# Ledger of designs, part 350: VH-VL binders against q9vpl3

Target 1, 224 residues: q9vpl3
Amino acid sequence: RGKINIQRPKAPHYERARVVAVTQPKYPELPKAKSCFKTRAERTQQQQENPYNEIIAREVRNWLDHSRLVAFFHLSSITADDIFRVRVQLHKQNLHLKSYGSKIIEQAVKNTRYEAIVPLFHSNHCIVFSPDPEKTAALLRIVRRVPQMVLLGGIVEETMLSRNQLVAYAQMPGLHAVQAQLVQTLSQAPGHLIQQLQAHQNSFVQVLDVHAKNQMNEETPKST

## First folded at step 11 (VH-VL)

Design db4 (framework fv_anetumab)
Fold by ESMFold2-Fast, scan of step 11:
Structure db4 (fold): chain C 224 residues (1-224), chain A 121 residues (1-121), chain B 111 residues (1-111)
Amino acid sequence: as target 1 above (224 residues)
Amino acid sequence: QVELVQSGAEVKKPGESLKISCKGSGYSFYDYWIGWVRQAPGKGLEWMGIIWPEDSYTRYSPSFQGQVTISADKSISTAYLQWSSLKASDTAMYYCARDEGIYESYYFDYWGQGTLVTVSS
Amino acid sequence: DIALTQPASVSGSPGQSITISCTGTSSDVGGDNYVSWYQQHPGKAPKLMIYEVSNRPSGVSNRFSGSKSGNTASLTISGLQAEDEADYYCSSYTSSSTPYVFGGGTKLTVL
């Protein structure tokens, strides 16, 4: 970075006109105006003390404790129908797609060996759980058709694995003892693993942006 | 034994429609991608597109997007490649193949025997 | 016009070793374990010989081996036999829009 495209347009009047249009009927909209707004800090504190969050955090911990395969994904904008179809396909393979808020994930893994995963959930995310680690290959083959889901890494037999390590695990023959041994030899320190997972996500986004621009340039002249 | 069986050779005239088939057996058809690969007479291999049979999700090569339609009927474990209007340049051997690749690996492990399509005026 | 570069032909005698090259760029052949190799006899369908640069499928002779150095992948056939006479194609992932790109093919002649 450090270089700005000098031809890049700034602050289009369209957004300003939209804001003015939204605020103009303020007086007629008075009955629907919110009487009081809580500060972000007050909302954060209230949410942290919500008993519902503790119940859901325990659900997440239960999934983590009883799943021998956990895979973490970044999730880009996707329709409800599309994610539902993915969830159904995964369920047929005993793979359970779940989405939880970052605050709930943090609460669930705090003071556990999995606390290091929290930074992965700063953006939109989803998690796939399974009691069957031999389904890793099936999981990744299905997710290949969903460009909105980007693999960040996972946990296999309680061992944290980077994206590349999880892919390597998936490529092993279905001999459980050999796969379990491989997981142990691929094991890395949580701090280092998280840095590698985040760097990998950023590199993929950059590569995807370049490929998307190349694809748009290629398709636009053809579709015209 | 894993096997992909394709439909027989076709001889057509330009402007005619055509639909060729590829039937999978010996494995779970819904769990693998099926690709189509073209080979013009005396030329090399060229990927056309792939389909996920469970929900008929397709991805096409930029060169073949809008030129052909790929579909599947999972009830009979069969994938299809279809043209609405054939051209003489469509004369080629057409192969279907099963993709065994995982997340970032793309390769075909089993291939059909091929369907020869001849389009001549 | 995106294609992987292979020599048009290569030849050898029975018992010799030959190598077929496949050259791409740092984002495809040089990027990761994307390379696969296919054997095609005249009038027959292609057969997978090597996947992910160096892995052999069950039933493929150990005389066939794959390797990669930088942006060039290589298929090596040792103890060359008459039945090895065929066309050989490399393939690599290049982008999300072109996940299967084949080389131009190499005709192997066993004399």
Scores: ipSAE 0.418, ipTM 0.696, lowest interface PAE 2.3, mean pLDDT 80

Design db40 (framework fv_anetumab)
Fold by ESMFold2-Fast, scan of step 11:
Structure db40 (fold): chain C 224 residues (1-224), chain A 121 residues (1-121), chain B 111 residues (1-111)
Amino acid sequence: as target 1 above (224 residues)
Amino acid sequence: QVELVQSGAEVKKPGESLKISCKGSGYSFTDYWIGWVRQAPGKGLEWMGIIWPEDSYTRYSPSFQGQVTISADKSISTAYLQWSSLKASDTAMYYCARDEGIYESFYFDYWGQGTLVTVSS
Amino acid sequence: DIALTQPASVSGSPGQSITISCTGTSSDVGGDNYVSWYQQHPGKAPKLMIYEVSNRPSGVSNRFSGSKSGNTASLTISGLQAEDEADYYCSSYTSSSTPYVFGGGTKLTVL
């Protein structure tokens, strides 16, 4: 509604308002009064604000703070039973599969070194956390079983790595010092890393398009 | 010490069923993929398929899809390759091998000694 | 299934270097670090010599090296020895319906 609500608690104000209405000219519209109303977008944003998101964002920050390995995946359609089976296998290796909404991730990483990862989570996604970076090879070997999970990149020892860099890290022998040196060598500016991670997402989309087109083209009707 | 030990040589007639085995030892069996590779007499290597022993998830080469069954029993660290009905063209050496590959790489770091399967009338 | 292309045979003298090629497509050999090399002596199981294009497993002589240029991978054996006489197979991951393929194999003869 467009009418101004009068916030006056006292009856004398009502009588005074009547006197003012008689003695002053009325204007059809007061532009300043309209600024007291919220826009549809502002009302929608207030309804979407959820204090629960900040609680879960703190959980995400805790996982990031206590994990020396974080891996990001695109996640296509998968059944609850299949993802539960994968989660159990990962848990045996001290790998913790988590899924969070994009807004929660944005709130968790805002004003941190990892703010650049937000664009990765605008599509369906999941994250694997571990305090043990030695488990990167185990993670990626298990994930080979899950075609619905596509590696986008990760964070190792607080350093952001592309898909290929994380795979290279996983291939190093079980010497933590050598792996730490590799992480330092492979590290690069977040802007460039995000471009590499997005390029892998685009390559994944292209692979899916090619696969879909191949499936359609192979459906040639034939009798004999 | 990592070792893959395969079952002994088999001589069969066309139409008979067969199940050969590959037992892993010296490592955590459920942490590695097991692949099967065929080599016909005087011919090269052909990849048949691969299994993840933890949940028996399998992937087959299109040439072998529907022709063989790959399975595993993790309680005894053993993988299997099975035929419901053998053909003379199944005569070959069959190898099992452990896949040390990471993500999209595949490579077999340890191989079984091979099982010779001869199918003749 | 389309196998990777290798020469049928190659030969060399002791102490020389030889190279075996393996040619595929942009989706396998040319795609990423997917290439492996295996050595097979007659009557024996294959042995991994090179993985992920250029890496050597423990116990493999540093005389063996791998490389890749475009859609062709190469296995180079330096200081050729009589014991190197064997069949050599390349292999690669592929993103197609056949996720793993072998080359046709190359017989190395040490003269």
Scores: ipSAE 0.622, ipTM 0.811, lowest interface PAE 1.4, mean pLDDT 80

Design db41 (framework fv_anetumab)
Fold by ESMFold2-Fast, scan of step 11:
Structure db41 (fold): chain C 224 residues (1-224), chain A 121 residues (1-121), chain B 111 residues (1-111)
Amino acid sequence: as target 1 above (224 residues)
Amino acid sequence: QVELVQSGAEVKKPGESLKISCKGSGYSFTDYWIGWVRQAPGKGLEWMGIIWPEDSYTRYSPSFQGQVTISADKSISTAYLQWSSLKASDTAMYYCARDEGIYESWYFDYWGQGTLVTVSS
Amino acid sequence: DIALTQPASVSGSPGQSITISCTGTSSDVGGDNYVSWYQQHPGKAPKLMIYEVSNRPSGVSNRFSGSKSGNTASLTISGLQAEDEADYYCSSYTSSSTPYVFGGGTKLTVL
């Protein structure tokens, strides 16, 4: 609903204002009504900014709590159409691609066992969530065609895994018992995981540089 | 259950066009890469290229870039290998194969029976 | 071409063990678990025998095993049988521009 309010007209001349105030209380009420309206609008604006961040952080915590598979990626520049196509392909496999600001991620994982992942999100990033850890292989096969998405690591059954450990998990047969044993065997302290994730990111950047140069060479001589 | 069925043998003359096919069945066709591998008579295996059937994203071997076109029609679970103008040197057995590789590993778990292409005048 | 190096032929008698080598560089065979092995009988399509250096697909005999030391991968076939007579190809990842490279192939003769 719209409201009609006389908000901030120019201040009346004192003598005229006194006469109008005696006959029309809306003149002395206008500054107060405007002040109350502004204070209310300011409170609403502050409340929206604070609740917005907390609502999204709670959404992230809900995804983390209800997902048995979480994968972290560095995300290079990608078109809206390309990311939409990837999102659709992933959604068919019950894999949910999400992007959140680093502050929201920090708020979501603060005081949890996953707080150590915060440094991974200082650059462009995205996260894939799924309630089904059997979909790890499908996830990695789809992402293999998206050079803008670089796997950093993940969480499987609440256990933090490096890139190589998550890949190893994906390569196991679909026997949950065997996969659970592998996850337990591969699990690492958060400090070691972060070091491994950063090392793999550096290695992958080198591979991407070579790949980009090879694609440029392939594109340049294109006969088509 | 997983099967790749290729089109039949072809005998062509130099300069003719050709399109051979590879139909996948028994699995979700759009969830796996399809590769093409060439084997010249009495020679070894040569990778030609791969395609992601969901959006027809392709990647070619440097040796075959611009020599062939790989495409796919996901509505009929079929991948294609095409030449605009055949040469005698294109005489070979051509295999399609499904890539089972995950992230950084690349290997073919199921292979088609092969299509023999003979190009002679 | 930077094909992986395999011996042109190897031979063995029934019941013996033989090993086929596949030599590359530190960035392909010597890198991570990138090596696969394929068996090809005359007139037939190749069949995956080993993937990721040492893993066997379902339906492949445990007589076939894979290993790696430095820049050389090995396919070992124990208890040789006449039906093992075939061509064997190794394959490895080399680079993003050439994610598949094959060895020259090894003809196994069972005497």
Scores: ipSAE 0.346, ipTM 0.645, lowest interface PAE 2.2, mean pLDDT 79

Design db42 (framework fv_anetumab)
Fold by ESMFold2-Fast, scan of step 11:
Structure db42 (fold): chain C 224 residues (1-224), chain A 121 residues (1-121), chain B 111 residues (1-111)
Amino acid sequence: as target 1 above (224 residues)
Amino acid sequence: QVELVQSGAEVKKPGESLKISCKGSGYSFTDYWIGWVRQAPGKGLEWMGIIWPEDSYTRYSPSFQGQVTISADKSISTAYLQWSSLKASDTAMYYCARDEGIYESYFFDYWGQGTLVTVSS
Amino acid sequence: DIALTQPASVSGSPGQSITISCTGTSSDVGGDNYVSWYQQHPGKAPKLMIYEVSNRPSGVSNRFSGSKSGNTASLTISGLQAEDEADYYCSSYTSSSTPYVFGGGTKLTVL
């Protein structure tokens, strides 16, 4: 009984009061997070300005905070189809390939211990993130498929490693304690390591520059 | 003792299919790449491709892409090299070899004895 | 595609030292430690002699040594012996479309 009477109340005064309450101009403002979510894709396409850049920078910081493995690559010209295939293979191993603009990387690592890596990203680049440092060997196996991706170095268990140190880490047996100990043994002061990483990047750029100059010299022969 | 043992010599006619094998023993098969190297009669070594047996990931030399298939069965520690349709130009010695490299340090530390493939009419 | 350049032949007498060169580009031999050397006796499989420019596997005589200067790697055999008579191949990783490449091979004759 109660249910039938509750489901079918007929009181004009009560219905009137409810209608008035609902129709009152009550506009709870949408949280900025919800408003930003709805316009996210549109802003990504049209803006790389400070308000939007901060949102992407927060996503990058989230990746850094949740990743025990971060690997940095120089990325040569590659088709969207080829990079998609690489992303699929990496994803199967819980490895997440991301590309971000230099300004966004700079904003993301600002006031962190990784601030010094910003110069590595002034050329074409990509970053692979994973919560699982045991996947370093799997990462480097898969990257052999992609000659356009050149390893620059990485971060394992919050320790910065050069290319050779990261490769050495990948060659270790699957013993967690031994791997953690090795990471500490291989580690170097961030300033020195960044300088080594930049030297490798500059050497690669010089190789490309020499090739380009040889191409130009071949196209416009000197001393005819 | 690390050992790679390859299947025996083959004599085939053009157009026939062939699958040769390379069985690893004395080590953890899935921890090392397996490469295939070709040597035509009286010629030098040519790298054909590699496979990572743990996930059967392959990479081929551009000269051999689409000409051969490299595969592996980690349950029996065996890698394979296969042709769908042989040509007379496929006549060569074929070697498998274990690659200890991870990223850029490809080098073959142990080699199989070789499989001679002869393709003639 | 690309191959590394080696002399076709080299000769020496017992007890002498000989050097075999392997010339590539800055993206292979001239890069990091990418170079390996293999010895092949007639009718036999190749054997790794040197890896990563200058490292020697266990069981390889210390008479064999590797080095590199610019875009040229070298295999040096000291105290040359009759059993060293073989074909020698260099190889390297390359950052080009071919990830691994061999040299043309050098026939060593011990007179």
Scores: ipSAE 0.259, ipTM 0.518, lowest interface PAE 1.9, mean pLDDT 78

Design db43 (framework fv_anetumab)
Fold by ESMFold2-Fast, scan of step 11:
Structure db43 (fold): chain C 224 residues (1-224), chain A 121 residues (1-121), chain B 111 residues (1-111)
Amino acid sequence: as target 1 above (224 residues)
Amino acid sequence: QVELVQSGAEVKKPGESLKISCKGSGYSFTDYWIGWVRQAPGKGLEWMGIIWPEDSYTRYSPSFQGQVTISADKSISTAYLQWSSLKASDTAMYYCARDEGIYESYAFDIWGQGTLVTVSS
Amino acid sequence: DIALTQPASVSGSPGQSITISCTGTSSDVGGDNYVSWYQQHPGKAPKLMIYEVSNRPSGVSNRFSGSKSGNTASLTISGLQAEDEADYYCSSYTSSSTPYVFGGGTKLTVL
């Protein structure tokens, strides 16, 4: 087996241009039909539409394979200008904010050790990747500027961590060896960890709904 | 040495404007939030607000929103607290502090020495 | 912004242990690890003693420890010394529009 060279991406422009080119395909008009079986032609058409998703899924797998830090966030409605400013600040710390559709994430992690993360992406989401796990504290301080991004959990040194475990990891001394030992100590069974991550996501959605209802009935705040 | 150095004491009359400063040194100023905390004579600590120096994004306590302005100039590693029109009730010690906290748990680990603001007629 | 309840005063003798309580709600103290503790000597700026319920910054004596149970956080000082005589403030994140609130403060007297 050969070694794969790990590189820190500095300029994603070329990858973005390539992605844009392949994500803008010309589709034939899709037939409308409810059928108990699919014809070979219909299956061939579905396979033809899938290749673009596979290309993006490979990109996601490469990010996962080459990142020692991966953080998952629920993303509420945010302006393009605001998310761009956050992306720039994160990039200065070698943190790469990406958004992918749930089907692409599912395809990317299918048959991998990370398959259990798929339920996290059934709602609006984004992911931050970094080759440097010591940047976790910097990531969390920057994300405080963005109330629309809510931490769900992450992966550090190939170990899945809940929200609270990732926060605990961020506080560790700057020694990689000590942090790696903590990650091993904090690791949990995937089923239990996913339940914890989904519980935080569900609690946030419930709190958001209650807050929205309360805001509708409150007295008009005093403002200039 | 990591420190925050605040401007000197101020004695003002009601209706006057004031801008006090808090200068960071010995660390990367734009990598940490800066908070402002008020302490009226003989009273406890009151959190006023916080600023992210990289883009001057601010969050205020509801009690102080509209009463003060928090700003920062990252080119000189300095944060500011400003009043357009002072009141006698603004008489207090004002502290700036660096937030070392992780995610939702704010932790002010480095504090300025404080700026005493006295407002009297 | 005082949302957290602390006793106004507490006292102890040198060498004893004392505990200061800080009571809030399920959305602040009762939530995750949101609690911090500060020590303030007369005429001085506050000093961070505990953050995220139980973590100590570098340079803080291990005589200081933090814990919480339900909606109440506690600061415990063991081996009480004269230099510990100060005002102590708890603080917590809240899930409201205000991310940070202080307690009313507790005056510790070393007898």
Scores: ipSAE 0.427, ipTM 0.724, lowest interface PAE 2.4, mean pLDDT 80

Design db44 (framework fv_anetumab)
Fold by ESMFold2-Fast, scan of step 11:
Structure db44 (fold): chain C 224 residues (1-224), chain A 121 residues (1-121), chain B 111 residues (1-111)
Amino acid sequence: as target 1 above (224 residues)
Amino acid sequence: QVELVQSGAEVKKPGESLKISCKGSGYSFTDYWIGWVRQAPGKGLEWMGIIWPEDSYTRYSPSFQGQVTISADKSISTAYLQWSSLKASDTAMYYCARDEGIYESYPFDYWGQGTLVTVSS
Amino acid sequence: DIALTQPASVSGSPGQSITISCTGTSSDVGGDNYVSWYQQHPGKAPKLMIYEVSNRPSGVSNRFSGSKSGNTASLTISGLQAEDEADYYCSSYTSSSTPYVFGGGTKLTVL
């Protein structure tokens, strides 16, 4: 719970507290505080595009810290109603579908072990979080009905996995020892994993190109 | 025990409508895809389509899109395959199967016993 | 639809090993782990033998194994038994055409 006393004017009391705080040795003012004041204000101004960016970045960090399963998807054009229905189905399985701007993702993972994933989010994307890695199979069965969501890869028990490795993990029985060994076995060097994730994105682009060409051929059906 | 039980054999005339069923038991029906597979007499297997019973989302093979309708009633754990107007070329064995597929693969782990549909004048 | 290519028939003697091939394209067999194999005895429903190229369902004998190289997947049956005599179908998920496709089937005869 919070402690707030609005009925009594805080201005006189707060002024006394400021004077006491300034003179207390146990709450010292940092050296160069005066010269840093304006610099910190300027940094805040430069970074403050949206007042909620840092709040949302903290939310993303919280999801990463409390999720043992994180799955990354490329997201093609999809209606609000369709994505809402997917979100509801996932929520029933304790799977939480979130969409965040690329800049917010970058801010959230900066200086963390997950910073290497930032390039995956330069295009439309969404992320699914869960505290339960045993839900990986349920996740993938549900998103299979959504052709607009293409699996890129994920993180299971703090280990980065490619698309194929995440699918393989989903098929493993719920035996903790076997699952832990599988995660170690499937893990790849970060460079190789990113290359695999990029290869899957390229495969998706090829699929989209084929669909675009098929649509064109249907409208102007010529095989020459 | 997981089991898929299909409706009995049907003998119909061209132009008639038909709806055959596939009832799942022994598992959570809405957590698995149900597929339909056709096998003409003496021929191989043909994938027709698949349904997600939770919201009745369907995907069809292009050769069967518009020829049949796949539906499901999750309250009675039953999937359906329906024709508005049968043709003699619809004569075949029709199988329903549960898709254990995690993502893009379609491994049908449990199959119904099949429904023989004969369409003749 | 373009079906996956299988030999019409193969034969072997009890105790021997046999391999059935399944050839597709880069968008199906040659893609990720999309390939499944089914066994069908006369008058019976098909039974899943292999899924995602090499995985074996519970209850399927370890004499059955799957692999792939490029655009060709293979089902290998070791220690052939009379009960293995059946039709075998490969299947694959396809990303750029029909979402799911079957091979033409292979009749295995155990002599």
Scores: ipSAE 0.171, ipTM 0.576, lowest interface PAE 3.5, mean pLDDT 77

Design db45 (framework fv_anetumab)
Fold by ESMFold2-Fast, scan of step 11:
Structure db45 (fold): chain C 224 residues (1-224), chain A 121 residues (1-121), chain B 111 residues (1-111)
Amino acid sequence: as target 1 above (224 residues)
Amino acid sequence: QVELVQSGAEVKKPGESLKISCKGSGYSFTDYWIGWVRQAPGKGLEWMGIIWPEDSYTRYSPSFQGQVTISADKSISTAYLQWSSLKASDTAMYYCARDEGIYESYYFDLWGQGTLVTVSS
Amino acid sequence: DIALTQPASVSGSPGQSITISCTGTSSDVGGDNYVSWYQQHPGKAPKLMIYEVSNRPSGVSNRFSGSKSGNTASLTISGLQAEDEADYYCSSYTSSSTPYVFGGGTKLTVL
């Protein structure tokens, strides 16, 4: 049901997906909490009309270039107090929740390897950045508490991952080398192969874990 | 070692209050949901509720909403299950368990040893 | 509050294969990869055997496998051993108000 593929219609996810599936028409009447969210969106809109748009776009590019984990979310109506608590929880895990206007995002990623993300930002959105890809599991457990945030996908080690691929990545125990190789395998594999990798996760991860322990002095991934 | 350690067995009378504990060790306590699962004598498993220890956000099973209180103290990595007034029907084994599920999955990967609560007059 | 149906008991001989079923609805077992399986020996806490329909945690024997077809999930145990004798519970997501629902449990007897 809905326009969005509902992979897990659990209560928080079902509520989120339902809101997202309605393509977000906003009512003119807003409660105080929703007014704070609207104010944030309006502030972002004013930024897009200001001469400082390029400065903010550079900030976004800097976050993208220095983050090994980037997660994209649709964001529905949420209170200022609730989003602040989420931001604090994420910050403790070195996860940085940011919200930018769609025009600023488009300007930031134009003519870059990230240009493919632009369609994700034509509606209300937020982005979580981190230099630490091992925090993906922590990120997704925190977000389960926030039904207003719906995962759209992400970028891990410069590789675009769908919602399901990012979740699969988060489920794998790992060191830098193991996780980097698994990301490459997941992004290249057809669906049936990804399921086989998950089914043989223990053996595959253990083989890579032994290899990673022997290769830990190498920080850069073997390819791309 | 990664473990959940629960408080010892309790023998109580109807109408008495009780608070049992579940202490996590060997992992980051605030990064995982903690659930409580009940098992009446000779019966199956019943989910009671879960808590996010970082901010004590809770979700209860409809059967247990208003019957028990789940809380957590993150400074000592401990979750609690509490009754204000026990009934004989509360006699059961109570397990705490860590939910390893990520975003769209829900499952308990680590379990406490259980706390037996006996309520009789 | 049991929403998932399991047989009360199953039995098999050492070395044989046995299958335990778990039947729900299209919104839980049939909806997505929500099914997990737990093993419980008498007097002990449950142990996770399978998660997300078919995945095994580290340390769980490859004799245990999970699958599903439509609204029925199955736990298959090959090469039955005496230590497999236990109660087995399936679990699935069903709704926002009941994100964890257990089956009634199946007692496995190794003859």
Scores: ipSAE 0.377, ipTM 0.659, lowest interface PAE 2.3, mean pLDDT 78

